Miniprotein binders against q93zb6. Designs and how they scored, part 21

Target 1, 365 residues: q93zb6
Amino acid sequence: SSSSSDPLLVKAAKGQAISRPPAWMMRQAGRYMAVYQKLAKKHPSFRERSENTDLIVEISLQPWQAFRPDGVIIFSDILTPLPAFGVPFDIEEVKGPVIQSPIRTEEDMKRLHPIDFEKLQFVGDSLKILRREVGEHAAVLGFVGAPWTIATYIVEGGTTRTYTVIKNMCHTAPDVLRALLSHLTKAITEYVVYQVEHGAHCIQIFDSWGGQLTPEMWERWSKPYIEEIIHAVKKRCPDTPIVFYINGNGGLLERMKGTGADVIGLDWTVDMADGRRRLGSEVSVQGNVDPAYLFSPLPALTEEIERVVKCAGPKGHILNLGHGVLVGTPEEAVAHFFETARNLDYQTLFQNHVPAEKAEPELVV
Below, E stands for the ipSAE of ESMFold2; O stands for the ipSAE of OpenDDE; V2 stands for 0.75 times the mean of E and O plus 0.25 times the DockQ between their complexes.

## First folded at step 10 (miniprotein)

Design t3 (at its last look DockQ between E and O 0.69; V2 from the best seeds 0.00; counts 0 for: pae E 2.0 > 1.5)
Fold by ESMFold2, look of step 10:
Structure t3 (fold): chain B 365 residues (1-365), chain A 81 residues (1-81)
Amino acid sequence: as target 1 above (365 residues)
Amino acid sequence: SPEEIKKLIEEAKRLLEEARKLAYQGDYEKALELIEKAIEIVEKALELAREAGDPELILDAFFLIWLAELLQREIEKKLKE
C-alpha cells in the first residue's frame, strides 16, 4: 500500500521517514481517567464494558478526545475471544478472571471449536466505528494475547503467580498442551485477521507471561506459536505491522526479534539505548518511558521523554510507556506526554543538537 | 543512483551485524575495524543520497551512522573498562 496514505504510527512501525515518533499508551483508556470512572460506576460489569459495542467505542475514544494520541487501541481484553472458541469465563471482584472448566486433558479439548465470529461482532463493529471516528488522524490498534499466555489462563483456571498446573503439564501431558497451543494459534491468527479486516491498522501481541519463563522454556512453549501467527498474518495482511510486547523482557530481546515481528516493545526496565543497540537496524522499537515519570514534575517528564526518543534513534520508534498507565496517574501528566510528543522534531533532536558553550560575560564600552 | 545507494546501505548493515557478533564474542578490536569500515561506506551512501534528494535514503544512511557510533561508543567503553 502507499506509505504516504498510512497513519504516522504505521509509518514508524515500517521504519519510514517521519518528522517525530508517534505516541500512544498501553492502558490509555482506564481507571486513571475521571470520565472512565463515571462510566464504570454506571456500568460496573467489566464484561459489559468490554463486550458492548457502544461502551467499547465510548471508552476507546475517551483518551482520543482528551489527548489526541497517534494510536487508538480498542478497549478489550486478551480473554475476550475465549467464549468464541469454546472457553467461557467470568470476572470475579477479588479473583479476577475465572475459567470454571479448565482444559487439561484430551477429553477437555473436545470443548474447543473453531473461532465463531458471530460471538465477536462487538469487536468488529467497534473497530469499524473507531476507524471512522479517528479518520486519518490516528492508527486504530487491535490486540491479542499470545498462545502461551492464553493457554496459561485456560489451564490454570484464572490468574496465577505460580503456573504450577501448566508447567507440570509440560512434562505429564505435553501432547495435550501442544494441541491446545496449536488450536489457540489457529484461533488467534483468525482473530488477528478479523481485527485487521474490520479496521485495525496495527496489531499488538501481548505475551504477558513470557517474561516469567526461562528463555529455554519460552523457546519451546511460546516462540514457535508466535512465529506461526506472525508468518500467517504477514501472508494474509502484508500491510499490517505487528508489535510484540512481553512484560519483563530484558533477557529476551534478541529472541523476540526472531519471531519476525515488525516492532519490539520494550518494558521500562530496559535501557532504550541498550535495547536499540541489541536489536539493530532491522526492527522498530516501542516504548519505554517508566510510567512512574507521569507522577513527576512536568519539566522532568519532558526531559525523560526527550531522553528516551534520543536513545531510540531517528527512525523506527513508537513512543510509549514501558507498561500500562498506572491507576492514580494525573490526567495533566498524560496530556503533557502527548503534547510533548506532538512537538518533537527529529531534525532538532539529532542533527543540529550541540552542547551549549559556557556563557561569557558581555562588556559594553 | 538509488540502486547504488541501497547496495552501500546493505553492505554497511551486514558489516554492523558482523561487528555486533564479534563484540558479543569479546573480539572488540576486530569489531571496531568493521564498524569503521561500515561508517566509511554509509557516509558515502549519505553523500550520494543527499545529492539525489531522497529523504528516505538520507534517513536510512543517517540512522546507520548513528547506530554504528552507538555501538562503537559501547565497545570503546568496554575496552577502557
Scores: ipSAE 0.556, ipTM 0.861, lowest interface PAE 2.0, mean pLDDT 90
Fold by OpenDDE base, look of step 10:
Structure t3 (fold): chain B 365 residues (1-365), chain A 81 residues (1-81)
Amino acid sequence: as target 1 above (365 residues)
Amino acid sequence: SPEEIKKLIEEAKRLLEEARKLAYQGDYEKALELIEKAIEIVEKALELAREAGDPELILDAFFLIWLAELLQREIEKKLKE
């Protein structure tokens, strides 16, 4: 049942009639904001900021307070659940994620255990608080990494540019890699359900490294595990939209549609109209303004937002960037992006052919 | 009936998906013929949806027209190259 009370972002994801596209940004909470920089100086550890309920809530609400996005994503990391299933990691300022003990053998696999939610209470508590704080005015967004993306960090021991160790394991240790991916699939499925049960309206799956595979290797080593997650989540949480995002996905769009995701996230290197032609009518789209446009004059940013929205069409669009907000982005440009999004009207953009949603009066508080 | 409107929408979707495949194969002329037929069917669905006052069916039909025209413009561009 489409509850009339669904947030605008959930309605868009489901392809329901709405007056404008909902908007949010990947990395909308981050180093570009002065309030975040001030908090990050007080709490210098990324793990401290992302694993403490009060700090998670405060950081997640910084964009909400400043810009009123239609989506409030929890401040977290795709690696946050790793310690809860037996993989310790650190985040170094220069290197980023570091996994001191990579998993590459059957013996290394013995370190893995089922996901322990007692170690993730800060995520559940944060989502409950965020749901209360935003009320009906925005969707609370949860997120996870895809099994291939998480496995890449675990196998490589951190960030990689070549993916040579994990790509080689596809040939040299395929059973070990399948066992790892299957373990991650189960853990991530339970973690998605956990986030929904604690107040996430929508879940984004990040296969951030899936775009570095050949299409054939992606279909073999990433796609089946994503399909398994989406199927299991849809069975347990049928009303929760799933967004599936890969950076560099221009060669994978038709294959991504096959996962059963409700929304396909596009990066800025995909033409939005081409994305719509290729994906068809049965899936929603997210994106895809180039994050670099936030450094452009505001009129040029407005024109690009309108262009992207017109190319996405009058149904099933979540306005976003094609990737996360860049460091050094002016806060004014982010404010202008969300203001522009709130002032869009599909009736005006598509010459009154779109049904008028009865605008429930936004209670301007 | 809403069921008849939905059947027209689903037929238009099938035709557009076939047209997309034909265009990808380079059969642009046959793709255009299927798009034109899909537009005719979905325009009828849009009219019936408006008469029924169903905003979701109206949007579904309108979005399919928009998508059909988007496909048509791309194919017509390829025929001129």
Scores: ipSAE 0.702, ipTM 0.894, lowest interface PAE 0.8, mean pLDDT 94
ESMFold2 (binder alone), look of step 10: mean pLDDT 87; pTM 0.839

Design t4 (at its last look DockQ between E and O 0.48; V2 from the best seeds 0.00; counts 0 for: pae E 1.9 > 1.5)
Fold by OpenDDE base, look of step 10:
Structure t4 (fold): chain B 365 residues (1-365), chain A 81 residues (1-81)
Amino acid sequence: as target 1 above (365 residues)
Amino acid sequence: SPEEIKKLIEEAKRLLEEAKKLARQGDYEKALELVEKAIEIAEKALELAREAGDPELILDAFFLIWLAELLQREIEKKLKE
């Protein structure tokens, strides 16, 4: 059956019998790696690094070459598709993303157009190359921002701490905001399908700012558009697992389950066993080691990984951090995390109650 | 049969969701009774799945037992408070 050749991460996402949790990290390619810092000095623009096929592939493969994670996420940004549907942006070193012309009115909405994939060929080409380079040894991960999260950047004009403009638009210009969110939902749906068609085995949806809403506001202004994306993607790409992640999601878990995502990503502020009790048996989980543990002594990191894995249980777990790797993280601690993950055995951890997966021979590279 | 095992698994799932609902309502005693019954059914499903040699059904049944035991421990803590 076609299921036997699925990467370990895809099997975990589907809740299939496997010997260990697959592991990857959010921001596993990044500033903590010396090779990335060297490349970033040569290519100082973040847009240059994230919008050039050769650089995307090189950067995405840096953690794969160093650590052999079970997931290789494309080096990109959730804002990367913005120019392809009519929203130009810049990335400033200090401020981060800057959108010079926020969308707040019906007149501003006229600047939006359907997503143009001719402007995103570097993403498609990169995913094809990554799929070839990792072969059957890892899952290639695509990702997108959720409509609410993308709309937050577009409405606020960049990064915000208060979300006051977009939260006010929920009351002062609800039709404009619904129109924006609906436009983004269509564009993001097509962009997810595009990533899958170009070689993504799994897609992560980041609702990074969804955790800043009240549960009621999240259900009204974020959830319906995420459900629409997931439903449309599942219809077109039924075999592609969808991971749904919100940072600060402890109040939203039951609501996140309702989206139709295969995997719910947990941050470190959620107890993994509590998360499992609340989510139940019908959804997989991702996470959720605190990124700060990568600064701890290696034995303490091992103990925490084992604790998280035992709290997640023997089915449907993707081992990750609860958020992205921190700047200044020791590369040796990241190496140790992936080594620890590869050495885990569910039969040992759960007292031989788990069926042995026929170990596909790990090609000892 | 695999269909009988799946039916037991689905019954155990239903009981666990009902137990969670009762626990959220503060009816911890009745929630505990349903969890214990869910474990018993899931254990029977696990036995039959092992006899059938179906690794996915074995995992599904065992995972339900594991989840039920997590819920059991939580309810038992609430009954002692």
Scores: ipSAE 0.747, ipTM 0.912, lowest interface PAE 0.7, mean pLDDT 94
Fold by ESMFold2, look of step 10:
Structure t4 (fold): chain B 365 residues (1-365), chain A 81 residues (1-81)
Amino acid sequence: as target 1 above (365 residues)
Amino acid sequence: SPEEIKKLIEEAKRLLEEAKKLARQGDYEKALELVEKAIEIAEKALELAREAGDPELILDAFFLIWLAELLQREIEKKLKE
């Protein structure tokens, strides 16, 4: 599964020997960049920005051109595939995403159909272009939302802080909810494979709402569907690493490992050394610098990056924030983050962490 | 020789997973015994990997020692409580 032509990020995900951790940032393209703000003023519709091939590629490449991250994620949304299997949505300026016809009953389920990639050609085309433009130097990253998170949007009709409709369905209409989650699992699996076939080197799975479930409920209503996706994708795309991230995941780490993901993304509230200890040797980690450190003096940012990398160990680490880049983040701090990452050297960093009594002979790292 | 080194690494991994299980159950003294054994085995694997000049196995063995020491420190903290 290893190749000398693989991007650094893919090698890290697979736990291979490399000289430094690769780095990229969640939300690395976005409102904190002046160049993005200018483009968004010219093209104020988020649907246009995320569904027009030329705009997707331009936006995705903005952080590449500015900072040269080790990963370039396609500019998209976890809701982007929904119209392709029968769930139209809109983006309202104040409310955010709106699902005009929520799915809550057996009758509503009749609107679902198998995913139609003719409606998603812009994703495939964009990934192909990104692979051509940066694939010799960076990993092209695709992503999906996990079935629970997508189902939450579909059932609630948009963003929720209470989860009351979907949580009620767990008890009052569990067969309808399971059928919805199963349909989404099939659609998301095909969408992952589609992204890989069109150029993605690595896939990120986000279960943004999974951290709001008790661990027992997460095990019942989210994990089995994620596990099914990962199993199917690994069979069909054996060379493609899968990263799995849940916001607020400190209570779920061992359970997340059970999904079979290659990489577990840690949010910033988890101590990285604790996360590594709990997750063990069979999985890599991604994360987890607190995004607020990008507002700190640059030497403090350097110190925190080095601390996180030392805590993550000498392999199997994709350096990232523990959450997305915050609006208002100075671009100079983001540049510094990536410059710091490029100047790291595992050999140098880990000379001082080998126990003196156990350091015979010196290690090759 | 690479196969022998991989077997040592697999045994050390197995011991560390069992030690984590014991620590979760509160059996800290037994967990520490397994961690210490895992470190010994991983150090032997590291020595053999260096003799073989195999950089992948060297890193794997070193990483395992590093992880075991994280676990050892946590168990020792719990034992003092």
Scores: ipSAE 0.615, ipTM 0.888, lowest interface PAE 1.9, mean pLDDT 91
ESMFold2 (binder alone), look of step 10: mean pLDDT 88; pTM 0.860

Design t5 (at its last look DockQ between E and O 0.60; V2 from the best seeds 0.00; counts 0 for: pae E 2.4 > 1.5)
Fold by OpenDDE base, look of step 10:
Structure t5 (fold): chain B 365 residues (1-365), chain A 81 residues (1-81)
Amino acid sequence: as target 1 above (365 residues)
Amino acid sequence: SPEEIKKLIEEAKRLLEEARKLAYQGDYEKALELVEKAIERAEKALELAREAGDPELILDAFFLIWLAYLLQREIEKKLKE
């Protein structure tokens, strides 16, 4: 059966029996690494680094070479597919993503077209190379933005703190917004399938801005489109685990479970044991060490990793941070995190006893 | 049989889900009774799964016991408040 050769991360996502949690980090390739900084000086454009096959592969493999994580995520952006369906964008150093021509009207919607994979060959080629380079030693991770999150960038014209334009469109132009979200849902579905067909073992969906909605607005404007993506992907790629992540998801956990995702990603503001109590036995969890602990003394980092792993329990856990690695994080602390994860053993951690006796959540009051 | 073990696991899952809903509604006493029943079912499933030597069923049963005790603690904490 094909299940015996699955990477450790895929087994964890499926809730299979394994000896330890697999580990990876959001933003594990990034500015905290000296090798990345050196490459980024040579290739100063983020678009250049994220849209060239050789650079994508090199950057994606920097954490693999340094730390041997159980997951190797492709170096890309959630906005990378935008030009392939008719939305040009730039990345400015100070402002971040900039979309010069926001889509806010039915007339603006005419700029959108079906996703063109000829413009995304660098993603497919990179995933194939990454799959070859890591072999059976790690899972290759693809990722996408959720329709609401992508629509937020397109409607706002870039990064926002208030989300006032898109939240207002829910009331003033709901048909235009539904049309945009439906277009994005189709494009993202095909893009997920494309990533799987090119070698992604697992896909993460980022609804990074979904946590800024009220629960009701999230259920109306984000959730249905995520459910549609997951359902369509599960039909076409039944063996591919889907991780669903929202930053600031503490109020949405039960609603996120309803999407059909195999794994719910938690941020560090959620207690892992509370997350497990709320989510139950039918879904795996990812996370959720606070990225700030990577600045702590290594013994304190070890203790926090062990605490999080014990709170997650012996099944269906992918060890991660609650969010991406911070700029200025010591590479030694990242190395120690992955070394600690590799040295964990569930039999030792849970002593064949129901872990619940020792998982007193120290309520840090 | 594997079918009997799976049935016990599914019964324990349903009991825990009902207990979680009752606890959320503030019916902690009835939630606790359902958690205890879920533990009983999951413990029996674990015993039978160990006898069968099925590592996936062992893990499923053990994980349900673990979740049941996490829920039990939270309920017991709320009953003391």
Scores: ipSAE 0.738, ipTM 0.905, lowest interface PAE 0.7, mean pLDDT 93
Fold by ESMFold2, look of step 10:
Structure t5 (fold): chain B 365 residues (1-365), chain A 81 residues (1-81)
Amino acid sequence: as target 1 above (365 residues)
Amino acid sequence: SPEEIKKLIEEAKRLLEEARKLAYQGDYEKALELVEKAIERAEKALELAREAGDPELILDAFFLIWLAYLLQREIEKKLKE
């Protein structure tokens, strides 16, 4: 099963008995940190920061140096692999990602080729360095975007709130869309294995735009491709847990479990006790403190962290936010979050407790 | 003894999964019966795990009891509605 030398986060993901939940945060490196702001002023290009090995490593380790999380995620982007299989992109300061030559037709599909890892050596090199730097004290996490999410960027040509081109394509050119999703599934599978081979302990799949689909459409256009990735990765990397996260996933939890992921990440809008009940005993959970609580007084933050942990149960929980860290978040609150997590003990929290509904706060009139 | 404890834990897991599916289908009375049987197995497993002094099996059994109560409370709410 799991080695006793595995990092705590890997043990939690595998559902192994542990004494406290591991903790890390989505976007734990970022603009809320003064040290990141200074680096970003010196290196204003996001492409440079996310594609230069030295910068990736420095940024990824900033939260490690400051807070000692139980997980260190590589600083990267879900679009990073696109040029390696024939889809160049740019990052504009206001608009974000721009894909100048979208793929929408069978002819456009001819630009795709198998993923070329020579173009991604900065990812592999960065993961190896991160693995050495954190040693046995934390898990190194890699990540990918799900095929539907990546296809949405490629078809739309960038970010959009309407998704009209890809949604229309579901009806007008479904065979082309399925072919695109299949190509991405293969490329993403190889990219997951690449990250594991170069040092990642754990991989998170983000289906950032999957929440924009009805559950039935998600079952049709996203889930089968995620299932294929997870199945293939588990064959080739049987010791590597996979975390699966969708923004706005309250209506999808049981369907997400059906992908075979080891861990389901819950956003903050899902009641953790409800999510745990719906998912059962055979999958772990991640999350789901509301990022807004990092703006609360520290005692209120402590109370919320403890509430979430009690709701998740004494096993199979990776403590995290339900979404990424917000710009403007006080660094002291982030430090407090990790210190609170390190001082938790399941034995004392669960002295024969059963889950209870959270009592409403009492007001003094 | 560890094999016996693990078998009780696996039976409790099976019963809880069946109960969860039945509750989803609206078969609350039958789901409740299975939850109660799962609790019996998990509590026996916890007793034996404590006698063995095995903290990992203690946590495994306790986790199943905790989950069983969580499901039981929801089923009982639905039966009262």
Scores: ipSAE 0.496, ipTM 0.837, lowest interface PAE 2.4, mean pLDDT 90
ESMFold2 (binder alone), look of step 10: mean pLDDT 88; pTM 0.857

Design t6 (at its last look DockQ between E and O 0.92; V2 from the best seeds 0.00; counts 0 for: pae E 1.7 > 1.5)
Fold by ESMFold2, look of step 11:
Structure t6 (fold): chain B 365 residues (1-365), chain A 81 residues (1-81)
Amino acid sequence: as target 1 above (365 residues)
Amino acid sequence: SPEEIKKLIEEAKRLLEEARKRAYQGDYEKALELVEKAIERAEKALEEAREAGDPELILDAFFLIWLAELLQREIEKKLKE
């Protein structure tokens, strides 16, 4: 009788019939855009840009205004919720995030407390405004970092190339690390639900440092906590799809499926056809154009987009890059990516084997 | 009926998943047999879904055929090596 009112991106995540894949880009708001650069000069603090409602909304909508993606992700950071459960952080120019009081011992754990959403009002307010601004034309996306990734920042005190403190902690203080991961799991679960309740249509989980673990270590120290988040969120938010992405995930795809995520995000090092074959029929995919293709001649970019979409199959695909947009990316290429995506037609790409959408939405009998 | 078409689709899914398991175990000849059976079930489901005019079932059946053929090509490549 009545047509579904879900945004195209939500329909794709659920594997529903649609005429083309929705498209959005990881880091679609950011330093590659001239309008972002001008705003960042006026507001040089990343904390201000990511924690002031008006700035969050302005930045999040910059790619919407320029390119009309099918998804609008809130401008935020995976570390943004940390002060709300007892972990202050700073952003330094060269080092990036810095956590001056890392958590490494049972005594350090005493600084943690349940997540306090009064400290995160700017997230909720921003999501509500974004939902209003894009209306029915795009999905609003929220996101979180996975417990292992967040724990890595908290234990290491910031970004690291060696991971030596948390890796040692796996052996020297495993019960403290498990307690930290369990606390984070609860906090992140509540933060996902909070974002959904305030307007997010879809949530992406990033396990940025999970790709640095061997598969066996990932199964031990990351996967169980991600599974717990996903299972709890699906119970509390059954209509909200969850996308799960790990940087460098070629060796983990089948294990990522085991988390129960609705959508597996593929990075660009995995051939999309191989990814589809390995993941099977029960999960959707996101990705995975190499961001370097945005530096290619536009016809080559078109061909690669079409190749990726053909390789992902006739349903259950959210078109994206396999990694975030790179600094220095031409805005014209990003515009071309989104225009190409809007002009795709599954019926044409799959030689009329895919059913047409309803000819007249208002003619439903 | 839609329920009969869904039954064919579920059988095709089961066969395809078993084929993937057998291919992982190196049992490529059995995996190929299972893939071919999955395609047959999904093709019948597709024909019946088109007669019923059900776009969701048409897509589900076609997707399984498409995915099964992707797996079939990999299995056939392995058998010729």
Scores: ipSAE 0.609, ipTM 0.880, lowest interface PAE 1.7, mean pLDDT 90
Fold by OpenDDE base, look of step 10:
Formats: structure tokens, sequence, C-alpha cells
Structure t6 (fold): chain B 365 residues (1-365), chain A 81 residues (1-81)
């Protein structure tokens, strides 16, 4: 039963009657904020910042304190669970993620074990604290990487631009790759449930590298494992909305809606109205303002937000960027984005044809 | 009744999905006919939902009209090309 107490973001994801789209940003906590830069100088290790409860909570709440978004995503990484199932990794400043011992053979697969949540207590504790700190005023967001995306890092040994090793394994070692993807599917399923049980209202699945596959290869090597996760999570956590996001998804939209996700995240290269025509009435959408508009004059940013919201329509929209906030983005522009979002009214935008929301208690600022 | 309104909404959804498939196939004339029928069903659902005072059914019906009109405009552009 949809409780009247669901956060605005959860109502939007479920396609319920609301007065405006909820808003949050991918990478809303990050290097563009002066408070984050100050903290990152004090704690220079990304793993230190993302694997300590106090630092996770502090960083996750920096956007909450500054901008009051309708979604507060936990400060973490899609690779954070890797050590908990037997894959050590490092974050290098220049290279990003580095996995020193890639998994490419059946012998390498013996290093993997079931996910150990004793090694992930900082995630669970952080989600509980975040849920307490934001109360009913925002949704707490958890997230994971999709099996194909995580497998790409594990097989390639870090960030890749060509995906040649993992794409080749689809042909040269398909059984090893299927075993890896199946192991990751189980671990990620349990990790999603763990995040929900610790206070995540909504989960985003990032298949960041899924958009680099052909549609056929994506349907064969990514989609089935995402469907398995979503099905298992929906069975265990039926009231938790799932957002599914792929960067560069314009060729995959019709395939993405088949996963059972409640929300499809769009990047800015998709026309929002085209996305709505292609997806239809049964799924919500997230996005999709170009992150570059945050460098534009504020009136142009307002106009683009309003355009995107009007193109998304009166139901089942979560306002976001099409990708993460860029480094060097003015904090004022981010503030203006959230202020603009809070001042939107679907009755005004859609000529009073939308039902009035039962008055949410005004956030007494 | 709420059940009759839901039936109209589901009929409008089916018509709109068929219209989308026909438009994708390049059968824009048939797609337009199906969109117009979807709008008719959704408008009837909206009227009955307003009379019932059900905000979720009102939103569902209105969203289907909005989405059908969005598809209609695209089909009409393709018929003029």
Amino acid sequence: as target 1 above (365 residues)
Amino acid sequence: SPEEIKKLIEEAKRLLEEARKRAYQGDYEKALELVEKAIERAEKALEEAREAGDPELILDAFFLIWLAELLQREIEKKLKE
C-alpha cells in the first residue's frame, strides 16, 4: 500500500499524483562544492572518504544542507562492495579504479566468495544515519553497478575505453564470463536488499558501460542479469522503487523498460518527449538536463528545466541531470536548479488538468 | 465505477501501444486512427474519474491523453513529409 508518508521522489517513481517533480543530481556531492574540496584535502584518499561512516554521512549531507534536494544519495562507489566478495581494488588519482589481479580464467574465479556484509557495515550504518537525518523531507538513495559494468572493471583491471578484453571473453571464454556475471548478480542482489533494509527508499542501478555494447550484445550479456536482480529485489522489497540508468541509452530504451525497473534514467542526448513516446505509460523517467547548462546564465537554466519537465509530462518524472555534475560547476547554479524545481507546479505547467496534491507539509525552513 | 474507469484506461493504453507500433512500422495513417481512439477512451476515462473524484485515475487518464497527443503530433509531422 502506498503510504501517504512516502517521500516525493518515491511517489514520483510509483507514478502517483504529486504537485511537482522531485529533484536530485548524480554526483550532487562532489568536487564542485567548496565544502567537499576542504574535506577531501583533510582526507585525501577516496577510499577513506567512501568507506568511513562519519565521512560518508558528512559528504552525503553536504548537498542536503546546501540545497535541500528531494533525493539524498549515499556517498559511495559502485566498486565499494568488491573487497566484500574477494576482489581488492585501489583508486589512483590519475587512472581511477585499478584492479591489480583481473579475473579472466576459471582459476581466477576461485578468488570470489559470497558477499560479506561485516566488511560493508559502514554502508549500512551510513544509510541508517542518513534516513534519520533527512527524516520525511527527502528520499535516501542507494545504488549499485550492474553485473556487466562491474565485470568490465574486474576483467579489464580498471577503467577502459575499448572494452576489448571483456567483449572478447564473450567469444573466447563465455562460460567464465557467465559464471562471473552470475556471481556478481547474486552479490549485487543481496547488496541491494541490504541497502533497503538499512534505510534506502530507492535504489539506482548503474549500467554505465552497458551503452558501449551493441543492442544484441546488451540483451545477451547485460539485460538478463539486471532482470534477475530486479525480479529478486521486487520479490523481497516490493515497495522499493528501482531506477535503471545507462549513459548513452538512446538505442536501448525499449529494451530497458523490459527489465522491470520502475524508472528509466535518460541521459541528455535523448529527447525527453521522444523518451516518453518510446517508453510509454508503464514506466517513470528520470533526467535529463545536460550538466553543461549549469554553466549557462540562470534564466537559460530555468528555461531548460521547465522545457525538460514539460516534455516529461505530468506523471512519473524524477528531475535530474542526464549525467553527473561536472567539475567546476558553480554552486549557485546547483542551488538555482533545486530552487527552480521546488517552485514548479504541475497545475500551472499543465493548465490545471493535474489533480492537486494533498498539501505536503511545507518544509518550514 | 472505478473498475469501468480502469477498463477504459487499459483500453486506451492498448490502443496507444498499438499506435506506437504502427508508427514505428511506417503505417502512419493507421497509427493516427489508433491514437485518436486512444484519446477518445482516455477522455471518457478522465470525465468519469473526475465525477468519481479519484485523483489517481484522473492523473492516469490525463497522462494518457497527454502522451497520445505527444504521439499524434509526431505522426502528423511524418504524414506531412
Scores: ipSAE 0.766, ipTM 0.917, lowest interface PAE 0.6, mean pLDDT 94
ESMFold2, look of step 10: ipSAE 0.592; ipTM 0.874
ESMFold2 (binder alone), look of step 10: mean pLDDT 88; pTM 0.863
ESMFold2 (binder alone), look of step 11: mean pLDDT 88; pTM 0.859
OpenDDE base, look of step 11: ipSAE 0.732; ipTM 0.901

